# Ledger of designs, part 15: VH-VL binders against Uncharacterized FAD-binding protein C1783.01

Target 1, 263 residues: Uncharacterized FAD-binding protein C1783.01, of Schizosaccharomyces pombe (q9us28r162to424)
Amino acid sequence: YGIFAAPILDVRVLTNPGAVKRTYNLCLDISKYPLLEGKDWKIGGSFGIMPPNSDAEVLHLAHLLKIPQHELYVTKVLRTNGGRWPTIWGEDKPRCLYTSLYHIFKWCSDFISKPPTKSLIRLLAEHTLNPVEKSVLLALSDFRQDESYCRICTQSCVTLPDILEAFPSCHPPVDHLISALPQLMPRWYSISNDPSLANKRLEMAFTVQEYHSPNGQSRTGICTGFLEDLALAFLKARHDGSLANKKFTVPMFRGVQQNPFAK
Short names: E, the ipSAE of ESMFold2; O, the ipSAE of ESMFold2 at other seeds; V2, 0.75 times the mean of E and O plus 0.25 times the DockQ between their complexes.

## First folded at step 5 (VH-VL; framework fv_ozuriftamab)

Design c3 (from o08 with light chain S30R L91Y Q92R; at its last look DockQ between E and O 0.84; V2 from the best seeds 0.00; counts 0 for: pae O 3.6 > 2)
Fold by ESMFold2 at other seeds, look of step 6:
Structure c3 (fold): chain C 263 residues (1-263), chain A 122 residues (1-122), chain B 106 residues (1-106)
Amino acid sequence: as target 1 above (263 residues)
Amino acid sequence: EVQLVQSGAEVKKPGESLRISCKGSGYTFTEYYMHWVRQAPGQGLEWMGGISPNSGGTGYNQKFKGRVTISADKSISTAYLQWSSLKASDTAMYYCARSYDLGYEQSWFDPWGQGTLVTVSS
Amino acid sequence: AIQLTQSPSSLSASVGDRVTITCSATQSLRYMHWYLQKPGQSPQLLIYLGSDRASGVPDRFSGSGSGTDFTLKISRVEAEDVGVYYCMQSYRYPWTFGQGTKVEIK
């Protein structure tokens, strides 16, 4: 099975006036989901969503890496040191991929939702020209002292773009960077309706995950931010009467366990 | 033809109770949120709070929380703003406004009611 | 709460002048909404979703901006444009308005 592009049938805003958190309900059309013989959707089951990074985040990262916009979209051969690209279902092995940097940053690399690893920070230090900046990055990546890393990178919700902005002399090779970034992984949601009784419709609710960057800007989680953007576009299209001309889909797959639970 | 018609002006004394109303017509009342906006004499606009007529869920600006109650009767397409004990500082124009609740940043007020002037004096 | 600061707080213009009103937010926003309150009237929707004109609003009114800075422009003011202009954000509750910009026509 691959990723299914489930059409959005309806969006409901669940957020009450004055609420601190934003909450939505999505209704997805799963009538064409390719189920194996004898399988069906179950109430209370789960499913995965494969969220992309936003174009704004991809373009911002490309700017910080000094990738010209025209070079971002050029198809090239990329060699990896491992991973399950281009899908989460593939074997974890080195690969030779025929793709663009845009596609990798959009769909494959997680440079937002996780703090940079110490290994990634070490790579950044190795490609930093300013000696003072390099020393700071080396200290953050030091496996012998964890307190600075936890306070700065983990507890402050630092991202790779934040580090690249803070260390302007850092110029990592893009292909080394891509091999060091974690893969985008699915996010799991519960089915809130009875999909058999709902004529192959899946309902789910989500609350937007928010946090503050080190400079105080509000940011959303990749998946709930992506879902909110779709929800807002759907609601706007319904308001202006253009729904029939637009396609809103969620890249999703049925929750199945492929590795047996062992103790 | 979408209209919000508010109850008439009120002159009250401090300590009295008051409920003002806003009746919506020309649309499905339960499909939109209803809000109350205050304008003190010579001052700007302040959001007071709102209600989802479908669910009955309410929310208030902290400045007005505990001072007013917002409610709705969807059977007659009417929203209410109520004080249990008025103060002289409650003298203001009060507007109801319908919002398109299209989510985050995609909500605005259209239409507005004509306003209800509330005067509280000895 | 998110503060919106309008500039100028008041202005006087001649018929035919170009008028520019700015609205500065304390946080980044995607959209700004604009209202006009003519003398003795309730507020009326002028611009929504940053740049969309409400029904019946002339094309001399335009909205623009992003981030923390938003602008309402009147390309050629007319006598009927007198009133107080308010920006509004619906990014976070409590929803807030700018303090208003009073436009007088000479």
Scores: ipSAE 0.373, ipTM 0.714, lowest interface PAE 3.6, mean pLDDT 85
Fold by ESMFold2, look of step 5:
Structure c3 (fold): chain C 263 residues (1-263), chain A 122 residues (1-122), chain B 106 residues (1-106)
Amino acid sequence: as target 1 above (263 residues)
Amino acid sequence: EVQLVQSGAEVKKPGESLRISCKGSGYTFTEYYMHWVRQAPGQGLEWMGGISPNSGGTGYNQKFKGRVTISADKSISTAYLQWSSLKASDTAMYYCARSYDLGYEQSWFDPWGQGTLVTVSS
Amino acid sequence: AIQLTQSPSSLSASVGDRVTITCSATQSLRYMHWYLQKPGQSPQLLIYLGSDRASGVPDRFSGSGSGTDFTLKISRVEAEDVGVYYCMQSYRYPWTFGQGTKVEIK
């Protein structure tokens, strides 16, 4: 299956004046994508993008967890209680990984796009020393009372970093935290053009997903935010005439071949 | 050279309709958005709205929405600003401006038209 | 809407003076754009993307800043620099301009 670093060939801004949401078109070079014999790209097919967390989010989480710089980047043995590490395509099982906390938080753990589960909140409560903070976390994690959890965690777009900021006496063990976090999953997109033998290119459109954190600050979805950052840098480099000196790639892979419109 | 040439000054009465124009030259008209900016006498600049000439998609500053219509005819590289019923408060200089649009936060105006003075009085 | 407040509203400078104009935004921005409207003329682009000079703009003009505070500087003012200077944001619609800074040379 392997993840392919597809070069960006072109970016177009599709956002109309006054638009509520921002929209772009990307053109990706798939000429070197390793296709299995007898397989090809089809119009209306799908592909997946494996978005990383931003460095800013990873460093912010590390700061909230009190992880020193030297611990974050050191390659070491890390144990997991499950998951398909380091990719989503492997078997779901406990593993012993030779990697860094930075790599895990950057590419593997989803601590931004999903609200913390009640199980995660209970883990946080177990490692919270202030009794008032602990009682609040215990109440949020109570599986019999969904109203407070839904209002605070899901409807208010609360993330793990938001909880760690609000509960400064919470110090969970990092290995327990990593095991409790969901894995980053691919985001699926439709191919909007018909790649040919002479022009192995994929075109896709995306709209940036925005939401607001509890403090009112704007945040973007992981994948569309990642794609927008690439698009902005590409457009600026093209305008500045520096495009030839820079590399812009999207980590992607081809989806399943069954497409009801491929006839 | 890229130029935006606007229609001439207008003197109108309240309630009358008006359409002013902005013709672009020296560039591919459909590759850039066109915007209208208002400057009331002795006042600063206000963005009114804009159009994608390729798609025809428009957007308006809420302050002017419903008061003006922005349109374009890409076959003659011309954008329009139109009122169905002018008010005395519409007296202002109106500029068209082409935008460079490099995505979020990376948009600016260059060049501007010479301006069209619209005077609305009884 | 994002409000932009320029300071000063007006100034008078001698040829050769260093002039500084500030623009404060009600929200954090990445880039500010700057325009000059000379007497009786349309606005013209001076600085875009925070610090990049438009074509034909002399190097005595410079832009800087980030967050909520942005600055336009003229290192050595010349007589031709008279007019009203405007900052502009394109972070959120509606796009907005500062109220203007009138620069007179004496």
Scores: ipSAE 0.503, ipTM 0.791, lowest interface PAE 2.4, mean pLDDT 86
ESMFold2 (binder alone), look of step 5: mean pLDDT 93; pTM 0.954
ESMFold2 at other seeds, look of step 5: ipSAE 0.315; ipTM 0.689
ESMFold2, look of step 6: ipSAE 0.389; ipTM 0.727
ESMFold2 (binder alone), look of step 6: mean pLDDT 93; pTM 0.954

Design c4 (from o08 with heavy chain Y104R P111Y, light chain Q92E; at its last look DockQ between E and O 0.68; V2 from the best seeds 0.00; counts 0 for: pae E 8.3 > 2)
Fold by ESMFold2 at other seeds, look of step 5:
Structure c4 (fold): chain C 263 residues (1-263), chain A 122 residues (1-122), chain B 106 residues (1-106)
Amino acid sequence: as target 1 above (263 residues)
Amino acid sequence: EVQLVQSGAEVKKPGESLRISCKGSGYTFTEYYMHWVRQAPGQGLEWMGGISPNSGGTGYNQKFKGRVTISADKSISTAYLQWSSLKASDTAMYYCARSYDLGREQSWFDYWGQGTLVTVSS
Amino acid sequence: AIQLTQSPSSLSASVGDRVTITCSATQSLSYMHWYLQKPGQSPQLLIYLGSDRASGVPDRFSGSGSGTDFTLKISRVEAEDVGVYYCMQSLEYPWTFGQGTKVEIK
């Protein structure tokens, strides 16, 4: 099964007054989801959502990397030496990819939800001109001790954009950067209804996950932030009568561990 | 026609209990959150808290938590604000307001009650 | 809690004047909501979602802004526009109002 673009049929706000966290219910149309023979949806089962990075985050990263706006969307040839990237479950093989930097940053690269690895920081250090900035990055990437890395990168929720802002003399080659970034991974949700009895509709609830950047600004998790943005746009379109002119979909797939016929 | 009708003005002494009401009509009561907003004499508006009449879930501004109880009886489309022990500082106008909710920051009060003046003096 | 500060705190206007009220937030917002409390009345919704007029609100009222700075404008004020204007945010609880802008019509 590939990734299915499930249309949103309905959104409900579940957030109670005074709640610290925001909660929503989505109703998805799964009538056209391609199921394997002898397999079906079941209540209490799971499904995965493949969240993209927001356009704002992609454009911000492109700005920090000094990629001109027009160049971001140009189709390029990218050659890999192996691995499953950009797929999650595809074959481990070399690939020749015809895609844009926009698509790679939008759908394939996780530069927000995880702190940069020491290997990535080492790459950044290798392409940093200012000696003081370079020495800090080298110390963070030191494999012989973890104290600075854990305190600064892991515990402070530092992202690649945060590092690029803090180290303005850092100018890594974009193709090396892409090969060093982790893949975007799915997020898993439980099915809250019986879709076989609900006209092939799937209901799910989610709570927006929030955390703070090193500057103290509020950030949302990639998946629940993506879902909230869709929910808000759907609700606004329904309110202003433009819903029929818009398409709202969630990229999702069925959980294979919940079906006895799956392997 | 959507309408929120509140109970009449109250004159009370410190230490007395009080429950004021807000009856919604012209809409499905359980489809909208109900909130209480306070306005002390000569002052601005303060959100006190609210209730989801469908789930019964409540939430409070920390300033008023423990001082008031918000409840609803959906069988008669009525929300309540209640004190077990009034203080002179509770003298204010109290409004109920229905929120139209489209999610984060896309929420506003589309209808307000006429207000209930509560005067607490010895 | 997000604090909202309105400017000016009060003003006097003649019928036909253009009136501008600003609301400054301590955090970035996409939308501001505006209410008018006429003398002796409950607050009433004027503008929601930054720029949308509530039902029955005349087109002389307009709202704009983004980020931390928002504006309510009355293009030609009328005698019935007297009262206290409040901005409100609904990004996070507790929902908060500006301190109010008292508008007198002379």
Scores: ipSAE 0.463, ipTM 0.765, lowest interface PAE 2.8, mean pLDDT 87
Fold by ESMFold2, look of step 5:
Structure c4 (fold): chain C 263 residues (1-263), chain A 122 residues (1-122), chain B 106 residues (1-106)
Amino acid sequence: as target 1 above (263 residues)
Amino acid sequence: EVQLVQSGAEVKKPGESLRISCKGSGYTFTEYYMHWVRQAPGQGLEWMGGISPNSGGTGYNQKFKGRVTISADKSISTAYLQWSSLKASDTAMYYCARSYDLGREQSWFDYWGQGTLVTVSS
Amino acid sequence: AIQLTQSPSSLSASVGDRVTITCSATQSLSYMHWYLQKPGQSPQLLIYLGSDRASGVPDRFSGSGSGTDFTLKISRVEAEDVGVYYCMQSLEYPWTFGQGTKVEIK
């Protein structure tokens, strides 16, 4: 499998004093990345990061779904009706998965970065007990018109947890829900240094992506929020003198390296 | 070990220019941001602005934007605060302070200079 | 800009007293930073990231709070604790300080 846990060697804060957006540089150790013969890293090439959902978000979702916290971690058989589970590298087919709900929600399901599909909202409506709540969900899932869906779900950055909070009588079966959720996808970044000159070290810069939820909460993008949390933890450990006792890694993989101006 | 040493007190008249300095020692100068903080007589502390010594990137409190220039010479580990035309209201104590700026509320001033008293009067 | 309001503006305490200083913000914060300026001296870092003590700061100093209300406590005041205490936020630029709390020791 192609995901590599690249150690963080260094973090630099690129944000100037007074800037409203936060920008960081990460230096990653790619010396042990399993490259195919004849492949190499080039400046301007790309790589992907596979960010997990935060534990706080997974636990919050489990609470909203009425999953007891202890059952979240139990390994069991989970059935899907398609997709490339548990990662994007698998075949697109129905599967029986032997894993925990925690692992699926942590690493495999995207319930934060995209608004729920109309099909997912229809599933939620089918499992909603309160008839007023059900009628609202049915209207949002109506394939004949998009007005309510676009205004409420897409424009307002609504997530599955937001809907479950707003509709407390909604109790979908978890295996149906997992089959309907999008899979977590990688986020792509450009290599900002020349790794041949940097002794198998990869540098990348990122700017934290922020948005506001319908209730006014500030939220970060999954990947840049994950990267910021790692960067801040690294910097705190360096400042506190505890860096040698801690390990920080980024789950990543090599992308297309061809530079159209390299020839 | 870490020290921020500022230039000496200044007595000036309105309209005159002035540059004060802050020299850092005992640490890697380019690893930390340098900031200037003002304290008018009998008053509290006001952040004026700061600089990344490595990149030269600056940011200013809107109150002082266009009134002062912040710069640094990383080859001698020194930051500067400069006025082109002083006002009597610029009479204050000026401190340099370093920060390890992490963003997201995780920045603070861990070491301060001794202060430079600037007196502007006719 | 985020405004910070400290309370009280001044106080007088005896050695051994418990001192409490509050700092209220106009916006929600996760962390407050605290400084002490002793008479005739530069400010010095006391508490950072809400509750972490700076190097050399005695454990009688503690910081707490979240949201809009933050507190600095001195469990047993000593004569050397005289000075002006300032809170500071670094959520957004411009970074701002509270107006100060003058502590006198009898």
Scores: ipSAE 0.019, ipTM 0.585, lowest interface PAE 8.3, mean pLDDT 84
ESMFold2 (binder alone), look of step 5: mean pLDDT 94; pTM 0.958

Design c5 (from o08 with heavy chain T30D N54D P111Y, light chain Y31W; at its last look DockQ between E and O 0.86; V2 from the best seeds 0.00; counts 0 for: pae O 9.7 > 2)
Fold by ESMFold2 at other seeds, look of step 5:
Structure c5 (fold): chain C 263 residues (1-263), chain A 122 residues (1-122), chain B 106 residues (1-106)
Amino acid sequence: as target 1 above (263 residues)
Amino acid sequence: EVQLVQSGAEVKKPGESLRISCKGSGYTFDEYYMHWVRQAPGQGLEWMGGISPDSGGTGYNQKFKGRVTISADKSISTAYLQWSSLKASDTAMYYCARSYDLGYEQSWFDYWGQGTLVTVSS
Amino acid sequence: AIQLTQSPSSLSASVGDRVTITCSATQSLSWMHWYLQKPGQSPQLLIYLGSDRASGVPDRFSGSGSGTDFTLKISRVEAEDVGVYYCMQSLQYPWTFGQGTKVEIK
């Protein structure tokens, strides 16, 4: 598991006056990144960031699943039907995991950035008590029609929490749910500088990605929202003179693929 | 010590052009945004627009878009507000102000120029 | 654009009085910024990020509030506090100011 916690050296706000979108530049310390023999960093190359879900989203999901606060954090055995656990670099096989539900929802499960699959919706339907609610979920999971699924789940940016709110009689077993959820995937970014020339420093720019939930609330993308939260906290700590008491890191790893726009 | 020094008062006639300036000193000029704020006689403050001196990117309050041009010359640490054709309604005090941006809602004007009074009448 | 409405539009106070100025927004905000324009002077930053005092601003000035309603308080008004007070939002461009509150010392 080759994820490196890169310290943030600097943050710059790049947002222009009058701009609707927010843009930042991050400078990361990669001096301690373990490079393989014969490998090096290059401008126009790529790197991956492994963003966690926010604590607010994890706690909200736990509430909707009726998981008691004390159970959310306790280490226990969790079983999967497959997938690459605990990270995307593991073997794709069934596993027993010794961790907490909090850790799984925080770092491993993608329940925000992807619509629920038809397979997941069928699992939800199987554990739904209200017959009207169950019939709607069965229709959404029906392999013979895609129109309602595409319109409701894919095109409307529906998430698992949205489904659980809309179908309050749905109570899936947590172990089954974890096995059915997609794993969090890295987000890829281009390297803006040549770190070999800048000696141990990697620069990147990002624009905060926003979209609207079904009820019209603004949501940020998982990765750029995570990066913005770090950037704002860093800027605040620098302003307050407390930066030396804080540690800000980005979980990242080096990519091999060149940025297509560099070619 | 951060200072924003504006050009002197102007008395103009309708239809004339005008460019006023704001010179920043005591800080790295192109690391901060520069804005123009209008105050009509006896009235409150109104944001007109701003510029990023390092990129040249500008933004305007829709009320003033097309009526003024904001520019900067970072080699001399100076921002400009320009009219191609003044109107009597342009009579106001004009302030430059530097924004201290910590991102998303965390922006304010930490330093202001002394103001440039522009009077337009025939 | 987000509109800010201040209350009162004008007030007179005696030295030592407590003064309260309110600013109401048409949209929920996290932070309010406050400026003072003394007679014949440029505006100056007074309070930023809702409650943080700018350098050199005395303790008698405080800011508070959340959502759509924010307040600026002067605990013991002094003669040099005369001027026009403005609130400002920086949630969305165009950034906007309140209409101003004129404070006079009688």
Scores: ipSAE 0.006, ipTM 0.555, lowest interface PAE 9.7, mean pLDDT 83
Fold by ESMFold2, look of step 5:
Structure c5 (fold): chain C 263 residues (1-263), chain A 122 residues (1-122), chain B 106 residues (1-106)
Amino acid sequence: as target 1 above (263 residues)
Amino acid sequence: EVQLVQSGAEVKKPGESLRISCKGSGYTFDEYYMHWVRQAPGQGLEWMGGISPDSGGTGYNQKFKGRVTISADKSISTAYLQWSSLKASDTAMYYCARSYDLGYEQSWFDYWGQGTLVTVSS
Amino acid sequence: AIQLTQSPSSLSASVGDRVTITCSATQSLSWMHWYLQKPGQSPQLLIYLGSDRASGVPDRFSGSGSGTDFTLKISRVEAEDVGVYYCMQSLQYPWTFGQGTKVEIK
């Protein structure tokens, strides 16, 4: 299975007046999705969406890491020791990858939705020159005590960019950083209609997940934020009469059934 | 041509019930939210609440919650604002307004009804 | 709730004058929406999504701003521009309006 760029056919705002949470319905064209071995879509089944990080977040991280713009887009050779990264379907094996830092940060690395691990914080501490900053990072990464880490990193929704901003003397090697970051994983959604009908249309609803950073700024979850941005842009293009000039797609794939041979 | 036509002016006494209406035409009624906006005499505009005619879901400004009921009948493209027991303080002009539903922050009132003057006095 | 404060509350202008109305919000917004209520009429949309003009609105009306501070400008006011101008936010329910700016033309 590859990732399919499903065109958006329609967007409906499901958010009722006065609602605190924002909810949308997306209608996706799956008529060209490559189904093999006679498999088909079923109501109540699942599908995955591969949400990218926003360009703004990728460029911000690159700035904090002091990566020059031209270096961000240069094709690099990356060797892995094993695992499925960057694939979701692939074998657990060593790989030699030809890609850019932009592509890795855009599509492969989760530096926003998961708190930095103690191992990542230790790596940051090892590359921090200011002694006060280093001592704080060492304390956060201390495997013998979890209370400070849980309160600061896990419970307060701290991200890698937040740490890099707070500790300006921290300059980790990018290759080491990439190996320490979690893989950006798909998010799973339920099919809300029966797309096996003649129209081959998939409908899904999502509610925007919202978090607050330590400075009080609102953040959205990567996937629901990405989906909301697409939904809002689609709705504006439809209103402006510019839909024909634009293409709106969702990177998605069919979910694996728990028991595909059940009758 | 999009039009929102409201029911006529009402003169009522405190304690009476009232239902005013807003009929939409020239568009697909259930694709848009319908809202009610109050303007007390000599005062500004105040959002009261709204309804999704598609789902029937409603939301209210806390100030009016429990005092009014917003409903819609999409089969006749009509929204309603209803009081079970009017007060003198309910004397105001009431507008229906359609929101163009582009999502969060991307919503505004693109068409308004002509207004329904409700006067509540002895 | 997000409060919107307009300035000035009232003004009097001559035909051809430039009129500027400001709207300040208690929270950061991406967009402001603007309405005009002419005497004896219902409100009508002027500007939506910060700077987009509603259908039939002359190009002498423009909107700008970001964050907490937004502006409506009338480049050459005309006699028909009399009325009360309202800003509105749709970031957070309850949606709220500014208190209004009454514009009179001499």
Scores: ipSAE 0.020, ipTM 0.593, lowest interface PAE 8.4, mean pLDDT 84
ESMFold2 (binder alone), look of step 5: mean pLDDT 92; pTM 0.949

